# Designs tried in a protein design chat: VHH binders against F-box/kelch-repeat protein At1g67480. Part 35

Target 1, 376 residues: F-box/kelch-repeat protein At1g67480, of Arabidopsis thaliana (Mouse-ear cress) (q9cag8)
Amino acid sequence: MQAFALSGKKRIVNHGMCFSKGNLDLGSRLSENFMDDPLIPGLPDDVAKQCLALVPRARFPSMGSVCKKWRFVVQSKEFITVRRLAGMLEEWLYVLTMNAGGKDNRWEVMDCLGQKLSSLPPMPGPAKTGFKVVVVDGKLLVIAGCCMINGSLVASADVYQYDTCLNSWSRLADLEVARYDFACAEVNGHVYVVGGHGVDGESLSSAEVYDPETCTWTFIESLRRPRWGCFASAFNGKLYVMGGRSNFTIGNSKLLDVYNTQCGSWHGSKNGLTMVTAHVEVGKKLFCIDWKNHRKMSVFNAEDETWEVVALPLSGSSRAGFQFGKLSGKLLLFSSQEETGQCTLLYDPDASPGTQWKTSEIKLSGSCVCSVTITA
Below, E stands for the ipSAE of ESMFold2; O stands for the ipSAE of OpenDDE; V2 stands for 0.75 times the mean of E and O plus 0.25 times the DockQ between their complexes.

## First folded at step 18 (VHH; framework vhh_8h63_2)

Design x4 (from u4 with G54K L103H; at its last look DockQ between E and O 0.35; V2 from the best seeds 0.00; counts 0 for: pae E 2.01 > 2)
Fold by OpenDDE, look of step 18:
Structure x4 (fold): chain B 376 residues (1-376), chain A 121 residues (1-121)
Amino acid sequence: as target 1 above (376 residues)
Amino acid sequence: ELQLVESGGGLVQAGGSLTVSCAASGSTFSTSAMGWSRQAPGKERELVAEITFKGNTYYADTVKGRFTISRDNAKNTLYLQMNSLKPEDTAMYYCAARSWGTHYMWDFDSWGQGTQVTVSG
């Protein structure tokens, strides 16, 4: 019984040539004269920009790799304007997700249909909490926060920017004051940071504004009272600061602080919320989930400063935590609890009464930390 | 997750004082925010006091000026000194902890079994 020695065919492991993506050290030597070259040979630059504006958003990084001039155009605020005029704007949802182990945070990107796109490159800097995210001129900013270093909490002043067109992170100017658990919002192209905790854990009343044109932070008028855990929203060119805690008080901060960006002054009312766990702006409305009432959304109308309540379609007694997203004028509610399944709720504020709630097919790879919607 | 054990509850006369304590087991006590909540019969649980890892303190309006929350990190112990007690302060008092890194800024992730405080009128 001759044991047929099955000759083990040595699978030639084709050493896939790791094409070393040559670090195109696109050395930033902006040749002084690249601006004199036509954007597209044979076309006026204005027409060339219009042509580039017709390219799908997913191809912007590739366009930025063509030449320095194309890169400059694609990253410009003007380019978004040209796309707007051409009717080519695309809305994408960016979601920071955390895995069950809490160690791996990553940004997920979805298109307007909820289809997953390529992930963002890793965010620079240490893992932080208490930071805020904001969109300005089609760019994502991750602002300040804190991290634990050697058993000590360290507040950060670091600001990172993600360019959605170039698919790259950069560092912006630091805040004047390092802080975490603060309020942040974009108003008329400027980024406002208000309150929070400072380096010593003290409650802050200071506020800063970032100008993208000058790339500088400057102090504005401080709040009348320090506050932390607050959030901010923008309506009609005004900054609204709500929620959080004031000094030495639990649950009583119904203070609404409103900053008039034209006159540079704060005014306040008692028509705010207390401890909000999630918030999102959709149109002219602010949607909030209050910590004390997690089964309802509080909706703020900035026009008349009134509140309405919308019940969440929740079954059972479980305290379901949600984070918000927004897409195409609709609210997305991401469950923070692993047990409740990865079902995303969708709320359409413009739908007929009784039909506002739907289930979304959007699924995240982890728990939602935060989200932003960026149109470009 | 911290294991929390409350002690010091009891019967006290109106106007009296009582200190409740919470012993925490675990290495994360010093980096956790700590709090006291209470639940009276037929009422919802309410946050009474909170102390951050930096020692900042917050109080409910109902207890402000009467109660003092403090912590001893060397002993992994949380305290609530209650003065000028009122019958309305009668409740089960729970120790709570919030670990670092939680996304829910307002929620506690660890709770004790509670200690009963009864104030007689």
Scores: ipSAE 0.349, ipTM 0.722, lowest interface PAE 2.0, mean pLDDT 85
Fold by ESMFold2, look of step 18:
Structure x4 (fold): chain B 376 residues (1-376), chain A 121 residues (1-121)
Amino acid sequence: as target 1 above (376 residues)
Amino acid sequence: ELQLVESGGGLVQAGGSLTVSCAASGSTFSTSAMGWSRQAPGKERELVAEITFKGNTYYADTVKGRFTISRDNAKNTLYLQMNSLKPEDTAMYYCAARSWGTHYMWDFDSWGQGTQVTVSG
């Protein structure tokens, strides 16, 4: 009942310098008035954010279209925190599929029940190979790769981001080095890319890290040996790079390179895998399909650096290729066999023995290239 | 997808030479990365030699200096020249290809049925 001066609009003089978002010394002084207006007239902003957090994720693009302040709020890390506290986080599966023609890619989206949602806007640029995808800050990044332009193979440094809250693509800073068939993973909010092939097909030892707060790529310590056709996974602040080839080995070595992000250095061992055709992290474990045996998964526990084996429930002498999805702590295995293209496997690592494998009703419109899971 | 047929295998004395060939049938040979793998009795498959999209060549340590991979795009044929053969080179030799297209993980997507190479001591 006691009234105060509740709000006012004002113009603020800028100092005439451009500041990065993370280094502002101006105490949140902005030139735009939309941050001063109430998010919902008649409500304090903290209450309004709690109300907005109850809106289903499928409506986020509509919310971002209301005004600049709603768009800013929906994109913010604070909003995902409010939704988490309200118990409203939703897990969606994003699968990149390739049609029967082999060059048309599209992202298909499913909710936690496996129900299809609308497709994403088309990925920018020409069809690519040897790119990688990663999730950081609730956004899907598609990184580098190579394409054919005028009959020539061209390595890319391009990085594109899909914002799940706005249903739109945007371009981020390029890599310092164009690369394809490289290793990529997220570690504690930063994105690492390692090795691959460069513009002339040379094997790379260089590695880079992306900081989403500064929106820049920076070189880190190079691998001691070039590496390509490899993959990466992250555990406990460390980047594990294995598989693939180098000038010193042609995919027959169990070389494991581990980068410790706290001390900034690489350490090697022989406790990796030679090469894999699919991998996914669930919890503290890495699940891999070996290139030489598609009838089992090799499972790595980074905490004790041990491997174990899980047999796939396949009959006969099937050579079937698989790609992984992850949903609700369970693995999806998408088969590449066209004659049985309705047979997606589901593996629950936490189920009792004898009940871990099921078939899934999920149907894709084409072959799975890769997938990510994003919670928002 | 490339269809691959190996030939040229056979019985060879230790220290001898042999060339195995891989004929490709399909329209994408000139844009494919190619390789040779082998599988000895009771052992796992291993990569032996590789030629990338850009034409870079790589060899396993066990064959480096003795084996040479090459390709003839006009004939749609991949070759493996094997010199100074040893009994441990005895294996089924498989031709492999990675066709140009959208790929996430680097791997060969086409394989031949193999040709047997036997090196007697």
Scores: ipSAE 0.611, ipTM 0.835, lowest interface PAE 2.0, mean pLDDT 82
ESMFold2 (binder alone), look of step 18: mean pLDDT 81; pTM 0.810

Design x5 (from u4 with G54K M105Q; at its last look DockQ between E and O 0.41; V2 from the best seeds 0.00; counts 0 for: pae E 2.6 > 2)
Fold by ESMFold2, look of step 18:
Structure x5 (fold): chain B 376 residues (1-376), chain A 121 residues (1-121)
Amino acid sequence: as target 1 above (376 residues)
Amino acid sequence: ELQLVESGGGLVQAGGSLTVSCAASGSTFSTSAMGWSRQAPGKERELVAEITFKGNTYYADTVKGRFTISRDNAKNTLYLQMNSLKPEDTAMYYCAARSWGTLYQWDFDSWGQGTQVTVSG
């Protein structure tokens, strides 16, 4: 356990060897040497990038295999910007599914039409629970959680990243504090983790932010009170942390903690939810399933910070649980029952009342654990 | 997932004590987080006590200092010791479990049928 905390510190000390913008000694051998060559012979690089931006996303792995310079360009933030300006962005749905028996999981990938693409390689490291996933810079991060080691649950500080151009996982810098059942969200290109349980199962007040440009985690102002089993959403440059528990209650509080990333401070209110079993952001709205009533969604409107309720179009008293996805500005509702027995539903928040729900063609090979949508 | 059966409920005079228990079937008990909830007639279900994966305990403010949650991994049994009972504690008490590796986000994945606790007087 001391080894995890010391390992996390050692990983931070060695961060300069991580593949970051500032790790020029390794990057110099690869990127600088090949950056002198033209991207396409006979074209200025600006024009060549515009031509490459017209290639369908499914071809990115092939483009990355042409040469080191093409791989560097396809992985760059500039390339995503060029594709956006060209109207070529593609939205893909990534779903982590679990087979019957709950032993194996894998990432399934689908395009905007629901057509299945290749699966991702298995996530590195031991099986974990209480981890969080987030998208930043078009890449999927899997952060922390806890795993079973020698019959004991152990909090993790590990962070892994999936790179679509390499179709591979790599390890990023560890968190400063190992944690599980914490809140996590991206705000303006940075990743925030807040609270959770630590190595000894203690409830945490600490919070950290990841800067992809420096490849480092740094502490931000701690919560006034520790919080776990919570979640986070980002709106208007602010991090909204709600749900879960604090030292004063076990999930009967609607405490909302909001971090303003511009001034670096927290403020609290009673405008949250007690406990949430699923959430997703679509546009300026946050959709939640409250632990007490799985037959409705509570919907937060970030523009005026008000709540409304939307009934789910399901009968019965199932306790199978639900998970959310999103695609094309619409909400997907996945059942976590047996394998793929119950159909996926689609909710269009912008359709007229009475016509907002319909059956989705998306079929999963197992129960949905979580999902993300990546546009590139 | 666990199969959960509560027992030990009954009638108790105000100021008295009662222990309810929850027997679990399944090999994952020792690695599960466990909790008790209750529901009085006409009221919402509320969490009362929880013991986490690592054994930390948490209590609702209304029962803190009076109730104690504990577990015996050798017997696959969860307990709730209730002292200084009040008529407001009258409710159906439910055992719940969250098994390791079954859920991405918080939710109890197993629930018992409940045991009635009635506090008179």
Scores: ipSAE 0.523, ipTM 0.793, lowest interface PAE 2.6, mean pLDDT 82
Fold by OpenDDE, look of step 18:
Structure x5 (fold): chain B 376 residues (1-376), chain A 121 residues (1-121)
Amino acid sequence: as target 1 above (376 residues)
Amino acid sequence: ELQLVESGGGLVQAGGSLTVSCAASGSTFSTSAMGWSRQAPGKERELVAEITFKGNTYYADTVKGRFTISRDNAKNTLYLQMNSLKPEDTAMYYCAARSWGTLYQWDFDSWGQGTQVTVSG
């Protein structure tokens, strides 16, 4: 009695829900006068802005998609101010990572707890090195750099901006001078670019400043001496440029150049660092890893222009390379060496002596190229 | 990664001259920064000279005006001309290369085995 098990293959008719791409031609021609329409019907615009400010940062792209006026508000500097006043500011960490093959670079985003968020869209332009990243008015700027084209190094003047509210990249005005391996920092809402290598590989002394309001780069006073591989930091409305190399000398560039943004002049001292591999500003302190001493951080206090040394909690004799991040007033040290494991170190400068170092649970998908912290 | 082989080391009298060479194997020589480091007995390795892929040269203060770094891209060869040698210049001299696109701006990613330079007083 062969029980013919009629395996009734229930053809699950996958009703392909033809989600008709309703062309939401939401091309509603919002009349050229969209600024005259209330932000939220029935509310004064100031109250409406306060309401929008209470929305979580992760929803900003969605808000920007509601209408042109909302998009305008959400991307505005004013909106960050309203959020600040409302106590709604969120700090996120953006990290450019490179895979082991060096071919896949991507921006990773983490919240204040170190949880991974959605990745950024691909950065425009060719893969570059020697570029700098800076945050201005809640926007990420990727500035200049160089790439190898047909066996020749090509310096770039290109500037790209990422808007976290719109989750989109845009191109800004080009630098006046294409350059790579330069110093860059934001000071009082302006972006300063200093030194580096030019199109012919020459060492530059020129400096430029970007004004986000006018969307223009302008030259400022040049450095007294050309320098490259330097980095910049901002303290008390001044631009500090240190590290790197000057003309024809190895290791002796302890020159600190300070630009006073009020008077538009440079002054210098010999209280700088030499070749720095990583740097980050946390509060009123600048943390640096010197190429000659990978087991210690050099900490600069801009108030008195003094240096202190902090030992890294490293075991063994191996040169560990690190890149910096910052989150919630703490330093993150990302290991660049595959062998040292993917453990991120955390340094709390405000912790009691002996308790400053911890291990962070933050894990990157690759080697840290650079990082920025954006508050919005 | 470039394979680097140093040559030209030897014994020289103080005040003498010596040229060391580094033969590089690989197609990336012309796009790499090249350098010479040295290590004396009981001392740390120190960078002596560097030349960029564009031909810009940098020197340690200890050798400035006495040593000249140069490169021949057609021969994939790096040179260090050492003049007015001093006993303090006695060291193992290493050729180094930094490839394009390295994460660490200052680090070399390729090293030779070294060539011994001995300066007698």
Scores: ipSAE 0.614, ipTM 0.831, lowest interface PAE 1.1, mean pLDDT 87
ESMFold2 (binder alone), look of step 18: mean pLDDT 80; pTM 0.803

Design x6 (from u4 with M105K; at its last look DockQ between E and O 0.25; V2 from the best seeds 0.00; counts 0 for: pae E 7.2 > 2, grease 25.6 > 24.2, SAP .669 > .668)
Fold by OpenDDE, look of step 18:
Structure x6 (fold): chain B 376 residues (1-376), chain A 121 residues (1-121)
Amino acid sequence: as target 1 above (376 residues)
Amino acid sequence: ELQLVESGGGLVQAGGSLTVSCAASGSTFSTSAMGWSRQAPGKERELVAEITFGGNTYYADTVKGRFTISRDNAKNTLYLQMNSLKPEDTAMYYCAARSWGTLYKWDFDSWGQGTQVTVSG
């Protein structure tokens, strides 16, 4: 009596969350017929756009729900330009926070006064680390990173976009090369990704650029040397890549790589930083916290490529780690340590000497992972 | 958090060689960056070598060309081969790990108790 062990292979139907491809194409296939309808009946479209531009930013999602044409206008780069001309631009701070358990990550939104407005919808995809965030044309991009799958680190090429006007996430084109712990910055409307770790944990020298108009990633000239853990900043149409590990030497890599977007070439100097824990651009200056000294900021001036040092107003022996934010031309320093009691610091680079530091009333729901400021 | 236990330290003559090992407990060894730090008497702790989970290696200038860091993921063991040892290499050597899954920091989050290396001149 041969007991036929029916090995019921439970097909775990991976319900592939069909993120419906549907909403990305809505920009291009506005049927010719939608273009013929006036934006606002009885008004020329240019005047109608001006009228819509006067609506508060908090109401943009509602505006996008009125009709397809309004939705198209509100999500357009042109709309931001019209708002700029009308003096209606609003600066909001977006902060990714992590709870004490590290299991609950959420984006929080604050207005220019630091008042909490709302939380973003959940970001699509698995929880990742080693990703980068960048703002382009008023949209938040979350780029690549890695996640743990079945005990293995898996590099991602996924790119997600949050439209701040429509309050929605979408998926963009994947990177050509999956990577994490790379440098990323926006330069003249394009997004640059440089270096990092690849799928096998190898150090990368490859770099890519994203064009929002064509929705495509393309390779640019590779770095002279692979590097990871680096960060990027943009000044005067150039991409600056600093920090991280590159020359197999601990702590000595002060290599600064600069990419000229006009000529498509890299040049390097030794006027960079080694390992930075946090960085933010404010105006024409780059503010950095070095891993070796958490009690000071290093400030880079891209015009003359000089560095200055600014002491943090820290009392005692506290090894407080910080992450940066920016709002209204001022720096925000968020404590990375769960110590519930640390106030957000505010640094005003334009304030008189001795008055640059203040305490901010901004409070986060958790530890700051990253932040971006978006003006719309 | 990985539990780390160093071994292999001892007394060696200048110019000699020594290998120290670190046994790691837990399933996260293979996905962790690992490192060796050392602390000499009266000096600050310094990072000597680091190896990423992908196998990239980095060294302090003081040990470059003399020391080799390696890992055996099947054994959950980290190694530091030290050649051409100098009296200046005398220190307590600590195994360190940086776990995946948290906000990336340059600092290690797990440390062993250390193993003493003494180089006689």
Scores: ipSAE 0.703, ipTM 0.868, lowest interface PAE 0.7, mean pLDDT 87
Fold by ESMFold2, look of step 18:
Structure x6 (fold): chain B 376 residues (1-376), chain A 121 residues (1-121)
Amino acid sequence: as target 1 above (376 residues)
Amino acid sequence: ELQLVESGGGLVQAGGSLTVSCAASGSTFSTSAMGWSRQAPGKERELVAEITFGGNTYYADTVKGRFTISRDNAKNTLYLQMNSLKPEDTAMYYCAARSWGTLYKWDFDSWGQGTQVTVSG
């Protein structure tokens, strides 16, 4: 009984069982028998998984089309573990770009050397702004934002997921509260969304967490004060929310709100930033570009909660903003919203001070809107 | 998308006041975040003030307490009231908007041509 108690007893259907809600689904029972078949005839399943782990990541969708058992294996956490032990993990960079006309956007995909791979299927749903992207369990989530309906801007609760193993988009459960310009980050396999603006443009203090195992959003403790135009980063099981504005603080403030996921409570301090136009996490450090000065990065060290500054190697005036990418433990700086971009820059935080900046060979087909990195 | 035209710039004495306006044409004014940026000679463009669709305001530290941003959705007009002006406020002032077309960025996507504000003294 112990194995079922954590999973909600007989409500949770393990792989290969057909009963999950007390309904009898005869078709589902027949299809679930596929788990009894060998992965590869003539091979033990453990050996077959080792063989499949050697297949390049680009072929995962083809492997998933062989049969239901192959699809299940390719999507499993065990398979990723086998690939890691075999030295076969591949890191891919996903960049959402918008072309010169501003009418088309697309996800471009590159390997760790910057070589372009197949593009993703078109992102579903209406054109959105003020949304956030995050990676959880090797899947790309595009969360909420706002869209245009009959000439009015309306907050969205929609959540879309791209599954790297299936090469397909699907719709997940909606947020409890539609929001845009909110903070979002992943902490220990869960996705948190905090604050933003709601359906009537009101500033939000509410926060929610998504559990990929249950596929549900649940409210957590609200912020003490509403906050919008903010961002979030995760370090050591804590969610750090900073930047943006609050109704209790006219204009910007250096308020830092920290949520401890183990005890479920917020506490604040004045050790944040006012407004940030781009941010990225590398290791235990958070790199930010201040809206007032695009010629430097502010770097937060989560271990001691201190700030440092790194100068950007810019030699002139620039009208273009920057967006971050991350690849192989290094930062990429992309131009945004320009037909012709400046050369992409690469920053290695672990290199010697005189050698940290380099030019990257990565070329985007348009302006970078956002990026994520997924290892599989 | 939005067409933005600034007006009301000019020469003013230090310590004086001036209001600049931005007339917008297009159907998305009332749902856009609006702002004012400025660029002084030889300096980078900087955000001065912003007002969101929901009515929240933001001000740069250099102007907080002296400048007031407001909007009139019925007239499709954005205002910046500038009080206690200093010579360092001398700049070209640009009206800006952020519409729903900016999918994952903080940046403004529509700009006016600017109106010059010159503070003598």
Scores: ipSAE 0.027, ipTM 0.365, lowest interface PAE 7.2, mean pLDDT 80
ESMFold2 (binder alone), look of step 18: mean pLDDT 79; pTM 0.799

